VHH binders against UPF0282 protein Pars_1056. Designs and how they scored, part 16

Target 1, 306 residues: UPF0282 protein Pars_1056, of Pyrobaculum arsenaticum (a4wjr7)
Amino acid sequence: MEILPVGEESLGVRSMCLYVETRDVRILFDAGVSLAPRRFGLPPHPRELERARSVRGEIVRLAQQADIITVSHYHRDHFTPWYPSVYMATDGETYKKVYGGKKVLMKSPADLNWSQRRRHYGLAKALQEAGAKAVYADGGEWRIGGTVIRASPPLWHGPAGSKTGRVIAFAVSDGEERLVFVPDVEGPVEPEPVAFLEEVKPTVVVVGGPPTYLGWELERALQRLTEIIDIGPHTLVLAHHLLRDLAWREKIEAVLQRAEKRGVRVATYAGLLGRKDELLEAMRRDLYAAEPAAAQPAEEGIDEGD
Key: E = the ipSAE of ESMFold2; O = the ipSAE of OpenDDE; V2 = 0.75 times the mean of E and O plus 0.25 times the DockQ between their complexes.

## First folded at step 4 (VHH)

Design y30 (framework vhh_8h5u_2)
Fold by ESMFold2-Fast, scan of step 4:
Order: structure tokens, then sequence, then C-alpha cells
Structure y30 (fold): chain B 306 residues (1-306), chain A 123 residues (1-123)
């Protein structure tokens, strides 16, 4: 199995987009990118806008090669919208280039709040217009040659009862590696993502880490991360919310120490590429201090389905 | 800056040996997700794959060099190598180090090429 990081906070954008290729199938996980409309009271710096455009170009390129594209849930950094957006680096036609004629494995709308239901409705309509072959994936399993793809049951987006709703994780096994992609669990905090990982016994885990910059549920998230390390993947990729904080390493030092002791490699998406982390969102104040650039007006963030 | 620097090329007689080195900066060869490879280009030709190594787990060589060339890497020094034995005039080319991922059965993705190092096999 080949694993290619495409976008996430260590690469300068909000995303978890990951490209995975086996002998049997090419999968693009969560083909989305976005930027925080505000961070430290500031809009995205021009360098962040350039990075979002670069990542969007890679998403489009890899989508052309992909057989399957996933949508783990309906937040703007996890799918390509059908409308123009500066902060998502899209025009009204980008979604057709990503999803056109593709098989799409997506989260069921059965347990979504109104905001996610609206986005789901709009995306489902866009997928139909693009000629995508979309199916609801929750709890499903697909076998393609020697590759097995499994979707988890619904998992909480952060703590149980979260207003942000639920997500699904994906496991891919090709006989050599077992990868699990676990987006936006914000830790995890709850035990269910760990239970899914224990069932799969992955060799590689890619998980959305805790939002340490918000200071919530950190103790529970650290406990869950140590439980993941104890499963014994050779590689644990910590991604997403965690890397919106320049001090993330200090705040999870206990987890990093346990990983070292157990021989588990901890990496970011940038680390998987052999690059240094470039946390542009977390650096936004520093970017503006070094290169003031004219502040752009906040994007009118209309993520409206009907 | 992300770059690779090739070295170790030169003029060698048929049957001789050379060891090429690829020093990386701004990234590491210890990544489990990227293959490190050697490619060569003779005048007028496209790049030809010579050797690939993935995180040290597997290697792949075309029949033209199999048994004569060996790819390796030293993660501590962040350096890749190509040991070339029993060199033939047909091995004359500029040799490039590249990072990417690759599987012979379904394709390659290459990123971050070096400037190359010339290997000339002649009397």
Amino acid sequence: as target 1 above (306 residues)
Amino acid sequence: EVQVVESGGGLVQPGGSLRLSCAASGFTFSSDYYAMGWYRQAPGNQHERVAIITSGRSTNYPDSVKGRFTISRDNAKNTGYLQMNSLKSEDTAVYYCARGWYKPSYGSHLDYWGQGTQVTVSS
C-alpha cells in the first residue's frame, strides 16, 4: 500500500485529505480543503490562500486517478463544495472535476443535525449532477481483489452529544498493511473510535487529534491516544485540530513519550512526506507581523444547501 | 528548501563499478509512505527507472540492471545510494535521485528531483 498525504494543518490548510493506492484500488479520503475565516481575529493570510489553491490543485489531480472518493461527514474541510469559495479554493465547476463519474462512499444523513443535513442535501444533489455513483457507507464493507475497505458505524465528532454530529472512519487492508483513517473525532474523546481500531488492529492509524488550542477534554483525549498506541500500529499520524496549535508537542508530550517507549512512530502529514511542519493557521499572527499584506474581508461563509 | 543532491558519477571503464549518493535536505528518506528511486536519462530518451526502494521494505529493478545494481539508504545520514557493478556502455546516462511513490503494477508518483550526476562508461 502507498499512502500519500495531500492536505492537513501541518501542510498549511484545514483538511485531512489522504490518497491511498493498493494493487487493486485508488482511494481519495475526504477531498476537501478550507481555511479558518478568523484566527486570532485575523482573516487568512495570502500565504494560506496560496497553499489552499495548491492543495486544491492536488486534490483535483488525484481525484482524476482515484476509483473511490470518501466523505466522512459534512463539514467544509472534508468535501468539495458545488459553489465558488475563496477559502475552499473552488469555483462552481470544481466539484465536477473531483466527483464526476466517481464512486463516492459517504456518511448516512440518518443522524445529522439541521446544518449538516442542509450541506448533505446540497452535496448529494451536486454528486447526482456530476454523475457520481454515491452510496451511504456507515458500517459497510467492500472487497476489491485483495483489498478490503470497511466503514465504521457512526462515531461522535468530538464528545458524545456533540452538536457537530457524527462521522465515519474507514479501514483499508491489502494484506500487507491495515490503515485506518479516523477523521474529526477530536482526540478521540469517546471510546468507540478506539473500539473500532481494536477490531481492525491497524498497522497505520491516521487520526484527528484533540484541539489543544481550545483546552477542552484534553485528559480524556490523551488517555484514548495512549490506548491507540497500545494497540501497536507501527505508525500513528496525528492530524487536523491538534496542529492548529504551535504548542501541540508540549501539550501531548506524555503521548509522544509512550509512543517512543512502545516503538510507535508518531508523524504529521508533513512528517510522512519528510517535510517540516508548516502550521500556517497557527502561525497567522507571525505571518501578518512579517508580511502585513492588506487584510482581506472575511469570506461570506454561506455553506447553504437549500 | 526541499532538495536532493546526487554525487559519485564519473568516467569508468566497462566492467567497472561506481557508487552514487543522494543527499536529501528538507525531507527524510525514512518516510514509510514515499519511495526513493534512481532514474537515468540518456540523450534523446525519457527517464528510465533504474531502482526503487520503499522504506527499506522492498526493492525493484528492471531486467536491464537486475543483479548488477543495488539500491540502499542510510536513514541516519538521510542519504540514498546506488551501487553499480559490471557497468556496460549502455549504462551511460545522467542519473537522478527522486522521491515519490511507485508500484510496478499500477504506476508512479515522483516528486523532488535532483540535478543529476553524469555516468560515462567508455574506454
Scores: ipSAE 0.000, ipTM 0.184, lowest interface PAE 16.7, mean pLDDT 83

Design y32 (from d02n with S50D Y59T; framework vhh_7nfr_2)
Fold by ESMFold2-Fast, scan of step 4:
Structure y32 (fold): chain B 306 residues (1-306), chain A 122 residues (1-122)
Amino acid sequence: as target 1 above (306 residues)
Amino acid sequence: QVQLQESGGGLVQPGGSLRLSCAASGFTFSSYAMSWVRQAPGEGREWVSDISSSGRSTTYADSVKGRFTIARDNVKNTLYLLMDSLKSDDTAVYYCARGWYKPSYGSHLDYWGQGTQVTVSS
């Protein structure tokens, strides 16, 4: 199994996009990228805009190679929108280049809040227009040659009852490796993602870590992360919200110590590529301090507000 | 010790073809994605193409799509770039690199080779 990081905060953008190739199938997980409209009171720096455009280009190219594209939930850093956006690096044709003729495994709308329902229905219409073959994935299983893909039941986007809605995780097994992609559980906080991981017994876990810059539910998230380490994957990739904080390592130090003791490698998306983390969003004040004459980006979209 | 060695460059007329090779040693070649990157005189580095470790996935810069083909031989530990319909704008030093290239991340790729010069002129 080949695992290729595409976009994530350690690579300078809001994303969790991951490309996975087995002998039998090529999967692009969550083909989205975005930028925070405001962070530290500042709009995205030109370096962030350039990075988003670069990641978007890679998403388009890899989508054309992919057999399956997933949509774990309905935040725009996890799918390609059907309209032009500066912060998502899209025009009116981008979604057709990503989803055109592709099989799409996506979250069921059955348990979404209003905001997620609205984005879902817009995306569903766009997928139909693009000629995508979309199927609701919750709890599903697909076998392609020697590869098995499983979708989790719905999981909370953070704490139970969260107004950010529900997500699904995906497990991919090819006989030698068992990967689980666990987007936007913000920790996890709740026990259900850990229960899914305990059932799969993954060798590689990619999980959306806690938003340490917000401090919400940190104690519970640290507990769940130690439970994941105790499952014993050889590699734990900590991603997304966690990497919006320059001090993230200090705030999860107990988790890092347990991983070291259990022989679990902890990596970011950048680390998987053998590269240094470039936390551009978390560095936004520093970017503006170094290059104060940077051009101002366009106004934020109506639905954006992460 | 990791080493990449490019070859196959030279002088060619517009519309001509070249085949570049990159011999890899000192690591398990079949376990890594590989890329080609070029640098024209007085310009920055430009990504050309990537190939997955199996060779099953390939991507290309828009400027070369349809004209260049990236390939690999995991038995011979060799990466190739087959260049057709060459244009004067393709004149550059071509570098082999270990890993999948991130165009805007910077030029911080793992293990660049010494490069091979391609000159397209009438």
Scores: ipSAE 0.604, ipTM 0.826, lowest interface PAE 1.9, mean pLDDT 88

## First folded at step 7 (VHH; framework vhh_3k1k_2)

Design x33 (from x10 with W104S; at its last look DockQ between E and O 0.81; V2 from the best seeds 0.00; counts 0 for: pae E 3.7 > 2, framework grips)
Fold by OpenDDE, look of step 7:
Structure x33 (fold): chain B 306 residues (1-306), chain A 121 residues (1-121)
Amino acid sequence: as target 1 above (306 residues)
Amino acid sequence: QVQLVESGGALVQPGGSLRLSCAASGFTFSEYAMRWYRQAPGKEREWVAGISSGGSYTSYEDSVKGRFTISRDDARNTVYLQMNSLKPEDTAVYYCAAYTYDSSGSTYDYWGQGTQVTVSS
């Protein structure tokens, strides 16, 4: 199994895009990228816009060779929209380049909140126009050669009942590695994601960590992360909301110590690439301080806390 | 009194190297991002490089990427610009600037007098 980080907060954007290749199948997880319209009262810095464009380019490149593309849920940093967006680095054709003719495993619309429902509707139509083969993946399983892909049942995006809605996780097993992609569970907070991991017994876990900068449900998240470590993966990848906090390492020190004690490698997407973390959003004030912004980026959309 | 004093400017040949220094005083240096600007004759002043407070982030103008390196020594209240592979088009007066935001979002900047860098065969 080959694992390639594509987009993530440690790579300077809002994303969890991950490329996984086995002997049998090539999967692009959550082919999305976005920038927060405002952080610390500031719009995206030109350097962030540049990074978004770069990541988008990589997404498009990898999508060309992917057999399957997944959509874990319908926040804008997890899929490619059908419309132009500066903060998502798309034009009106980008979605065709990403999804065109592809098999798409996507979250069922059965339990979507209003915001995700709206985005699902638009994306579903776009996928049809692009000739994509969309499948609602919740609780599903697929075998391709020696590779097995599983989708979890619906999981909460953070705490149960959250307005952010639900997500699904994906597990990929190729007989040697078992990777579980667990997006936007914000820790996890709830036990259901851990239960899914316990069932799969992963060797690699990729998880959307807790938003420590928001300060809610942190104790529960830390407990769940400890439980994940105790499952015994050789690698735990921490991603997304956690990496929107410059002080995230300090805030989860106990978890990191546990991982070390248990011989679990903890990595960011950037770390997997042998790169230094570039938390551009979290550093937005520093970006403006170090480099003057030549122009204000175009305003678009409302940040719903994706 | 706030003071920024640049030094290190000189005449060098193309392909040469220079290291500029900017010594700061009169303010809490560690709390400011530091920037280098340059102004060529007949041109507007342009940003060249910046380093955040604490030094965790550095940024460069595209034309100097890979050639210039900005660094800071907070213990000495000094910011540096290492310039390698100098080109004639790098000829300019180089200025040091301190930049910060306050809690209200207001911005503050201080400037040095500049130091002349000339790249010529």
Scores: ipSAE 0.768, ipTM 0.915, lowest interface PAE 0.5, mean pLDDT 94
Fold by ESMFold2, look of step 7:
Structure x33 (fold): chain B 306 residues (1-306), chain A 121 residues (1-121)
Amino acid sequence: as target 1 above (306 residues)
Amino acid sequence: QVQLVESGGALVQPGGSLRLSCAASGFTFSEYAMRWYRQAPGKEREWVAGISSGGSYTSYEDSVKGRFTISRDDARNTVYLQMNSLKPEDTAVYYCAAYTYDSSGSTYDYWGQGTQVTVSS
């Protein structure tokens, strides 16, 4: 199994895009990238805009290689929109390049909050226009040669009842490795993501960590991460919301210590690539202080659903 | 009293090297990002390089990338600009500047008097 990190906060953008290739199938998980329109009272820095364009280029390239593309839920950093956006580095044709003719495993709209239902409606129309074959994946299973892909039932995006809604996770097994992609569970906090992982018994876990930068209580998330480590993967990738906080290692030190004790490698996407973490959003004040911005971003009408 | 004093400007031949220094006093140096600017005769002042308050982020104007290196020594309250492979186009007065943002997004800046760099032979 080949695992290629594509986009994430450690690579300078909001994303969890991951490319996975087995002997039988090529999968692009959550083909999205975005930037925070406002952080520390500041718009994206030009360096962040350049990084979003670079990551978008890689997403397009890898989507063209992929057999299957996923949509775990309907936040814009997890799919490619059908409209131009400076912050998501799209023009009106990008979605066709990403989804054109592809099999798309996507979350069912039946249990979405209002904002995600609206985005689902728009994306479903765009997928049809692009000639994509969309399948609602919740709880499903697909076998391609020796590779098995499973989708979880709906999981909470954070605590149960959260306004952020629900997501699905994906497991990929090729006989040698068993990878589980668990986006935007914010820890996890609820027990159901851990129960799914216990059933799969993964060798690699990629999980959207707790949003420590928001100052929320961490006790449940730290407990769940400890439980994931105790399942015994050889690698735990801590991703996404966690990496919006420069102090993230300090805030989860107990989890890192348990991982070391258990022989579990903890990595970011950048760490998997042998690169330094580049947490550009978290550094936005530092970017502006060191490098003046010559032009303000032109994009208006900030969307609140992410 | 805030003071930024540049030094190290000189006349050098094309292909040569110089190291500029900027000594700071009168403020908490470690809390400020540091920048180098330059102004050639008859032109507007332009940003050349910057380094964050923690030193973890550096950035450069495109024409100097790979030739210039910014660094800082917080123990000595000094920022440096190592300039290699100098070109006649690098001829300018070089200014040191300090920048910070407060929690409300307001900026504060201080400027030095400049040091002359001339690349000619």
Scores: ipSAE 0.244, ipTM 0.755, lowest interface PAE 3.7, mean pLDDT 90
ESMFold2 (binder alone), look of step 7: mean pLDDT 83; pTM 0.833

Design x34 (from x10 with T100E W104E; at its last look DockQ between E and O 0.51; V2 from the best seeds 0.00; counts 0 for: pae E 6.2 > 2, framework grips)
Fold by ESMFold2, look of step 7:
Structure x34 (fold): chain B 306 residues (1-306), chain A 121 residues (1-121)
Amino acid sequence: as target 1 above (306 residues)
Amino acid sequence: QVQLVESGGALVQPGGSLRLSCAASGFTFSEYAMRWYRQAPGKEREWVAGISSGGSYTSYEDSVKGRFTISRDDARNTVYLQMNSLKPEDTAVYYCAAYEYDSEGSTYDYWGQGTQVTVSS
């Protein structure tokens, strides 16, 4: 199994896009990239905009190699929109390059909030126009040669009942490695993502970590991360919301210490690539302080609640 | 009382090198991004280089990229500008500035009085 990080906060953007290749199938998880329209009262810095364009280029390139593309949920940093966007680095044709002719495993709209149902509607039409074959994946299983792909039932995007809604996770097993992609569970905080991981018994976990930058109480998330470490993957990738905070390592120090004791490698996407973390959103004030730039207006329609 | 004091400006031949220093006092230096600006006679002040409060991000105007290097030493409250391959167009008064954006996006800045750099045969 080959794992190629594509986009994430440690790579300078909002994303969890991940490329995974087995002997039988090439999967691009969550082909999305975005930027926070406001952070510290500031719009994206020009360096963030350049990074989003670079990551979008890689998403397009890898989507063309992929057999399957996923949509874990309907937040804009997890799929490619059908409209032009500076913050998502798209023009009106980008979605065709990403989804054209592809099998798309996507979350069912049945349990979505109103905002996410509207995004699902738009994406579903765009997929049809691109000639993609969309399949609602919740709880499903697919076997391609010696590779098995499983989708979880809906999992909470944060605490149960959260307005952020639900997501699905994906497990990929190729007979030697078992990778689970667990986006936007914010820790997790609920037990169900851990239960799914316990059922799969993964060798690699990629999880959307807790949003420490929001100042919420973290004890539940820290406990869940400890439970994930105790399952015994060889690698735990902590991603996404966690990496919007420059102080993230300090805030989860106990989790890192347990991982070290248990021989579990903890990495970011940048760390998997042998690069240093470039947490550009978390550094936005410093970017503007070091480099004078006119503030860019926020893009119309960007959902700040993602 | 905030103070920024530039030093190291001199007369130098084209192709030469200089190292500018800016010593800071009266504020928490490690919390500020630092910038260098320059102003040639009859021209507006222009930004030259910047370094983030943590030192992990540096940036440069196009005309100095690859020739100038900004760095900081937080233990000595000092920011530096290493200037190599100097050209007559680099002739200017060089100013050190400290910048901070607060949590509401408002900027706060302090300025030095400048040091003269002259590149002439």
Scores: ipSAE 0.017, ipTM 0.619, lowest interface PAE 6.2, mean pLDDT 89
Fold by OpenDDE, look of step 7:
Structure x34 (fold): chain B 306 residues (1-306), chain A 121 residues (1-121)
Amino acid sequence: as target 1 above (306 residues)
Amino acid sequence: QVQLVESGGALVQPGGSLRLSCAASGFTFSEYAMRWYRQAPGKEREWVAGISSGGSYTSYEDSVKGRFTISRDDARNTVYLQMNSLKPEDTAVYYCAAYEYDSEGSTYDYWGQGTQVTVSS
């Protein structure tokens, strides 16, 4: 199994885009990228815009070779929209380059909140226009050669009942590695994501960590992360909301110590690439301090992506 | 009194190297981002490089990326610009600036007098 980080907060953008290749199949998880319209009252710095464009280019490149593209849920940093957006680095044709002719495993619309429902509707139509084969993936399983792909049942985006809605996780097993991609569970907070991991017994876990900068449900998230470590993966990849906090390592020190004690490698997307973390959003004030930038108008119609 | 004093400017050949220094006094240096600017004859002053307070972030103009390195020593109240692989187009007066960002916006509060860098065969 080859695992390639594509977009993530440690790579300077809002994303969890991950490319996985087995002997049998090539999967691009959550082919999206976005920038926070405002952080610390500031719009994206030009350097962030540049990074978004770079990541988008890589997404498009990898999409060309992918057999399957997944959409875990319908926040804008997890899929490619059908419309132009500066903050998502798309034009009106980008979605065709990403999804065109592809099999798309995507979250079922059955339990979507209003915001995700709206985005789902638009994306579903776009996928049809692009000639993509869309499949609602919740609770599904697929075998391709020696590779098995599983989708979780619906999971909460953070705490149960959250306005952010639900997501699905994906597990990929090729007989040697078992990777579980667990996006935007904000820790996790709830036990259901952990239960799914316990069932799969992953060797590699990629998880959307807790938004420590928001301060809610942190103790629960830390407990769940400890439980994940105790499952015994050789690698735990921490991603997304957690890395929107410059002080995230300090805030999860106990978890990191547990991982070390248990011989679990903890990595960021950047770390997997042998790169230093570049938390551009979290450093937005520093970006403006170091490099002069003209204030850019906010892009209209951009929904906040979490 | 606030003071920024640039030094290190010289005449060098293309491909040469220089290290500029900017010594600061009269303000809490560690709390400011530091920037280097340059102004060539007949051109507008342009940003070259910046380093955030604490030094956690550095940024460069595209034309100097990979050639220039900005760094700071807060214990010495000094910011540096290491310039390698110098080109004739790098010829300019180089200025050091202290930059403060607050909730009301961003300002350049302090500037040096500049140091002349000339790259010529």
Scores: ipSAE 0.680, ipTM 0.893, lowest interface PAE 0.6, mean pLDDT 94
ESMFold2 (binder alone), look of step 7: mean pLDDT 82; pTM 0.828

Design x35 (from x10 with W104S T107Y; at its last look DockQ between E and O 0.74; V2 from the best seeds 0.00; counts 0 for: pae E 2.2 > 2)
Fold by ESMFold2, look of step 7:
Structure x35 (fold): chain B 306 residues (1-306), chain A 121 residues (1-121)
Amino acid sequence: as target 1 above (306 residues)
Amino acid sequence: QVQLVESGGALVQPGGSLRLSCAASGFTFSEYAMRWYRQAPGKEREWVAGISSGGSYTSYEDSVKGRFTISRDDARNTVYLQMNSLKPEDTAVYYCAAYTYDSSGSYYDYWGQGTQVTVSS
């Protein structure tokens, strides 16, 4: 199994895009990238815009090689929109390059909040126009040669009942490695993501960590991360919301110590690539402080209701 | 009392080198990004180079890339600008500045008095 990180906060953008290849199938998880239109009262710095364009180029390249593309949920950093956007580095044709002719395993719309229903409707129409073969994946299983792909039932995007809604996770097994992609569970905080992981018994876990930058109570998230470590993957990738905080290692130190004791490697996407974390959004103030740039207006036509 | 004091400006021939220093006091130096600006006669002040708090991010104006290097020494509260391959177009008063941003996107800055660099055949 080959695992290629594509986009994530440690690579300078909002994303969890991950490319996975087995002998039987090539999968691009969540082909999205975005930038926070406002953080610390500031729009994206020019260096963030450059990074988003670079990551988008990689997403397009890998999507063309992929057999299957996923949509775990309908937040714009997890899929490619059908419209031009500076902050998502798209023009009006990018979605066809990403989804054209592909099998798309996507979250069912049955339990979406209002904003996600609207985005689902738009994406579903765009996928049809691109000639993609969309399948609602919740709870499903697909066998391709010696590779098994399984989607979780809906999981909470954060605490149960959260207005952020629900996501699905994906497990991929090729007989030797078992990778589970668990986006945007914000820790997790609820037990269901851990229960799914215990059923799969993964060798690699990629999980959207807790949003420590928001100053919320972390006790449940730290407990869940400890439970994940105790399942015994060889690698735990902590991603996404966690990496919007420059002090993230300090805030989860107990989890890191347990991972070390149990022989579990903890990595970011950048760490998997042998690179330093480049948390550009979290550094936005220091980017502006070192390098002047005219603050750009927020991109018109994008709302904050992700 | 905040103070930024530049030094090292001189008259040099084209192709020469200079190192500018800017000594800081009266604020927590390690928490500020540092910048160099320059102002030629009759022109607006322009940004030349910057270095983040902590020193891990540096950036340069295109016309000086590869010739100028910004660095900082937090133990001495000093920022430097190493200027190599100097050209007559680099003639200017060079200013150091310290910048920081708060959580609302407001910034705070301090400025030095400047040091004259003259590149003349």
Scores: ipSAE 0.493, ipTM 0.850, lowest interface PAE 2.2, mean pLDDT 91
Fold by OpenDDE, look of step 7:
Structure x35 (fold): chain B 306 residues (1-306), chain A 121 residues (1-121)
Amino acid sequence: as target 1 above (306 residues)
Amino acid sequence: QVQLVESGGALVQPGGSLRLSCAASGFTFSEYAMRWYRQAPGKEREWVAGISSGGSYTSYEDSVKGRFTISRDDARNTVYLQMNSLKPEDTAVYYCAAYTYDSSGSYYDYWGQGTQVTVSS
């Protein structure tokens, strides 16, 4: 199994885009990228815009070779929209380049909140126009050669009942590695994601960590992360909301110590690439302070990307 | 009183090197990003390089990338600009500036008086 980080907060953008290749199949998880319209009262710095464009280019490149593209849920940083957006680095044709002719495993619309429902509707139509084969993936399983892909049941985006809605996780097993991609569970907070991991017995876990900068449900998230470590993966990849906090390592020190004790490698997307973390969003004030930039107007029609 | 004092400017030949220093006083240096600017005769002042508070982020104008290095020593309240492979077009008065943003998104800046750098054969 080859694992390639594509977009993530440690790579300077809002994303969890991950490319996985087995002997049998090529999967691009959550082919999205976005920038926060405002952080610390500031719009994206030009350096962030540049990074978004770079990541988008890589997404498009990898999409060309991918057999399957997944959409875990319908936040804008997890899929490619059908409309132009500066903050998502798209034009009106980008979605065709990403999804065109592809098999798309995507979250079922059955339990979507209003915001995700709206985005789902638009994306579903776009996928059809692009000639993509869309499949609602919740609880599904697929075998391709020696590779098995599983989708979790619906999971909460953070705490149960959250306005952010639900997501699905994906597990990929090729007989040697078992990777579980667990996006935007904010820790996790709830036990259901952990239960799914316990069932799969992953060797590699990629998880959307807790938004420590928001301060809610942190203790629960830390407990769940400890439980994940105790499952015994050789690698735990921490991503997304956690990496929007410059002080995230300090805030999860106990978890990191547990991982070390258990011999679990903890990595960021950047770390997997042998790169230093570049938390550009979290550093937005620093970017403006160090490098002059003109204030850019807010782009119209931008939805919140969590 | 806030003060920024640049030093190190000189006449050098093309391909030469200089190290500029800017000594700061009168404010909490460690909380400010530091920038270098330059102004050539008859041209507008232009940003050259910046370093964030704490030094975790550095950035450069395209024309100086790979040649100039900005660094800071918070214990000495000093920011540096190492300039290598100098070109005639680098000739300018170089200014040190301190920048910070407050929680509202407003910024404050302080400026030095500048130091002359001349690159000529």
Scores: ipSAE 0.805, ipTM 0.937, lowest interface PAE 0.5, mean pLDDT 94
ESMFold2 (binder alone), look of step 7: mean pLDDT 85; pTM 0.852

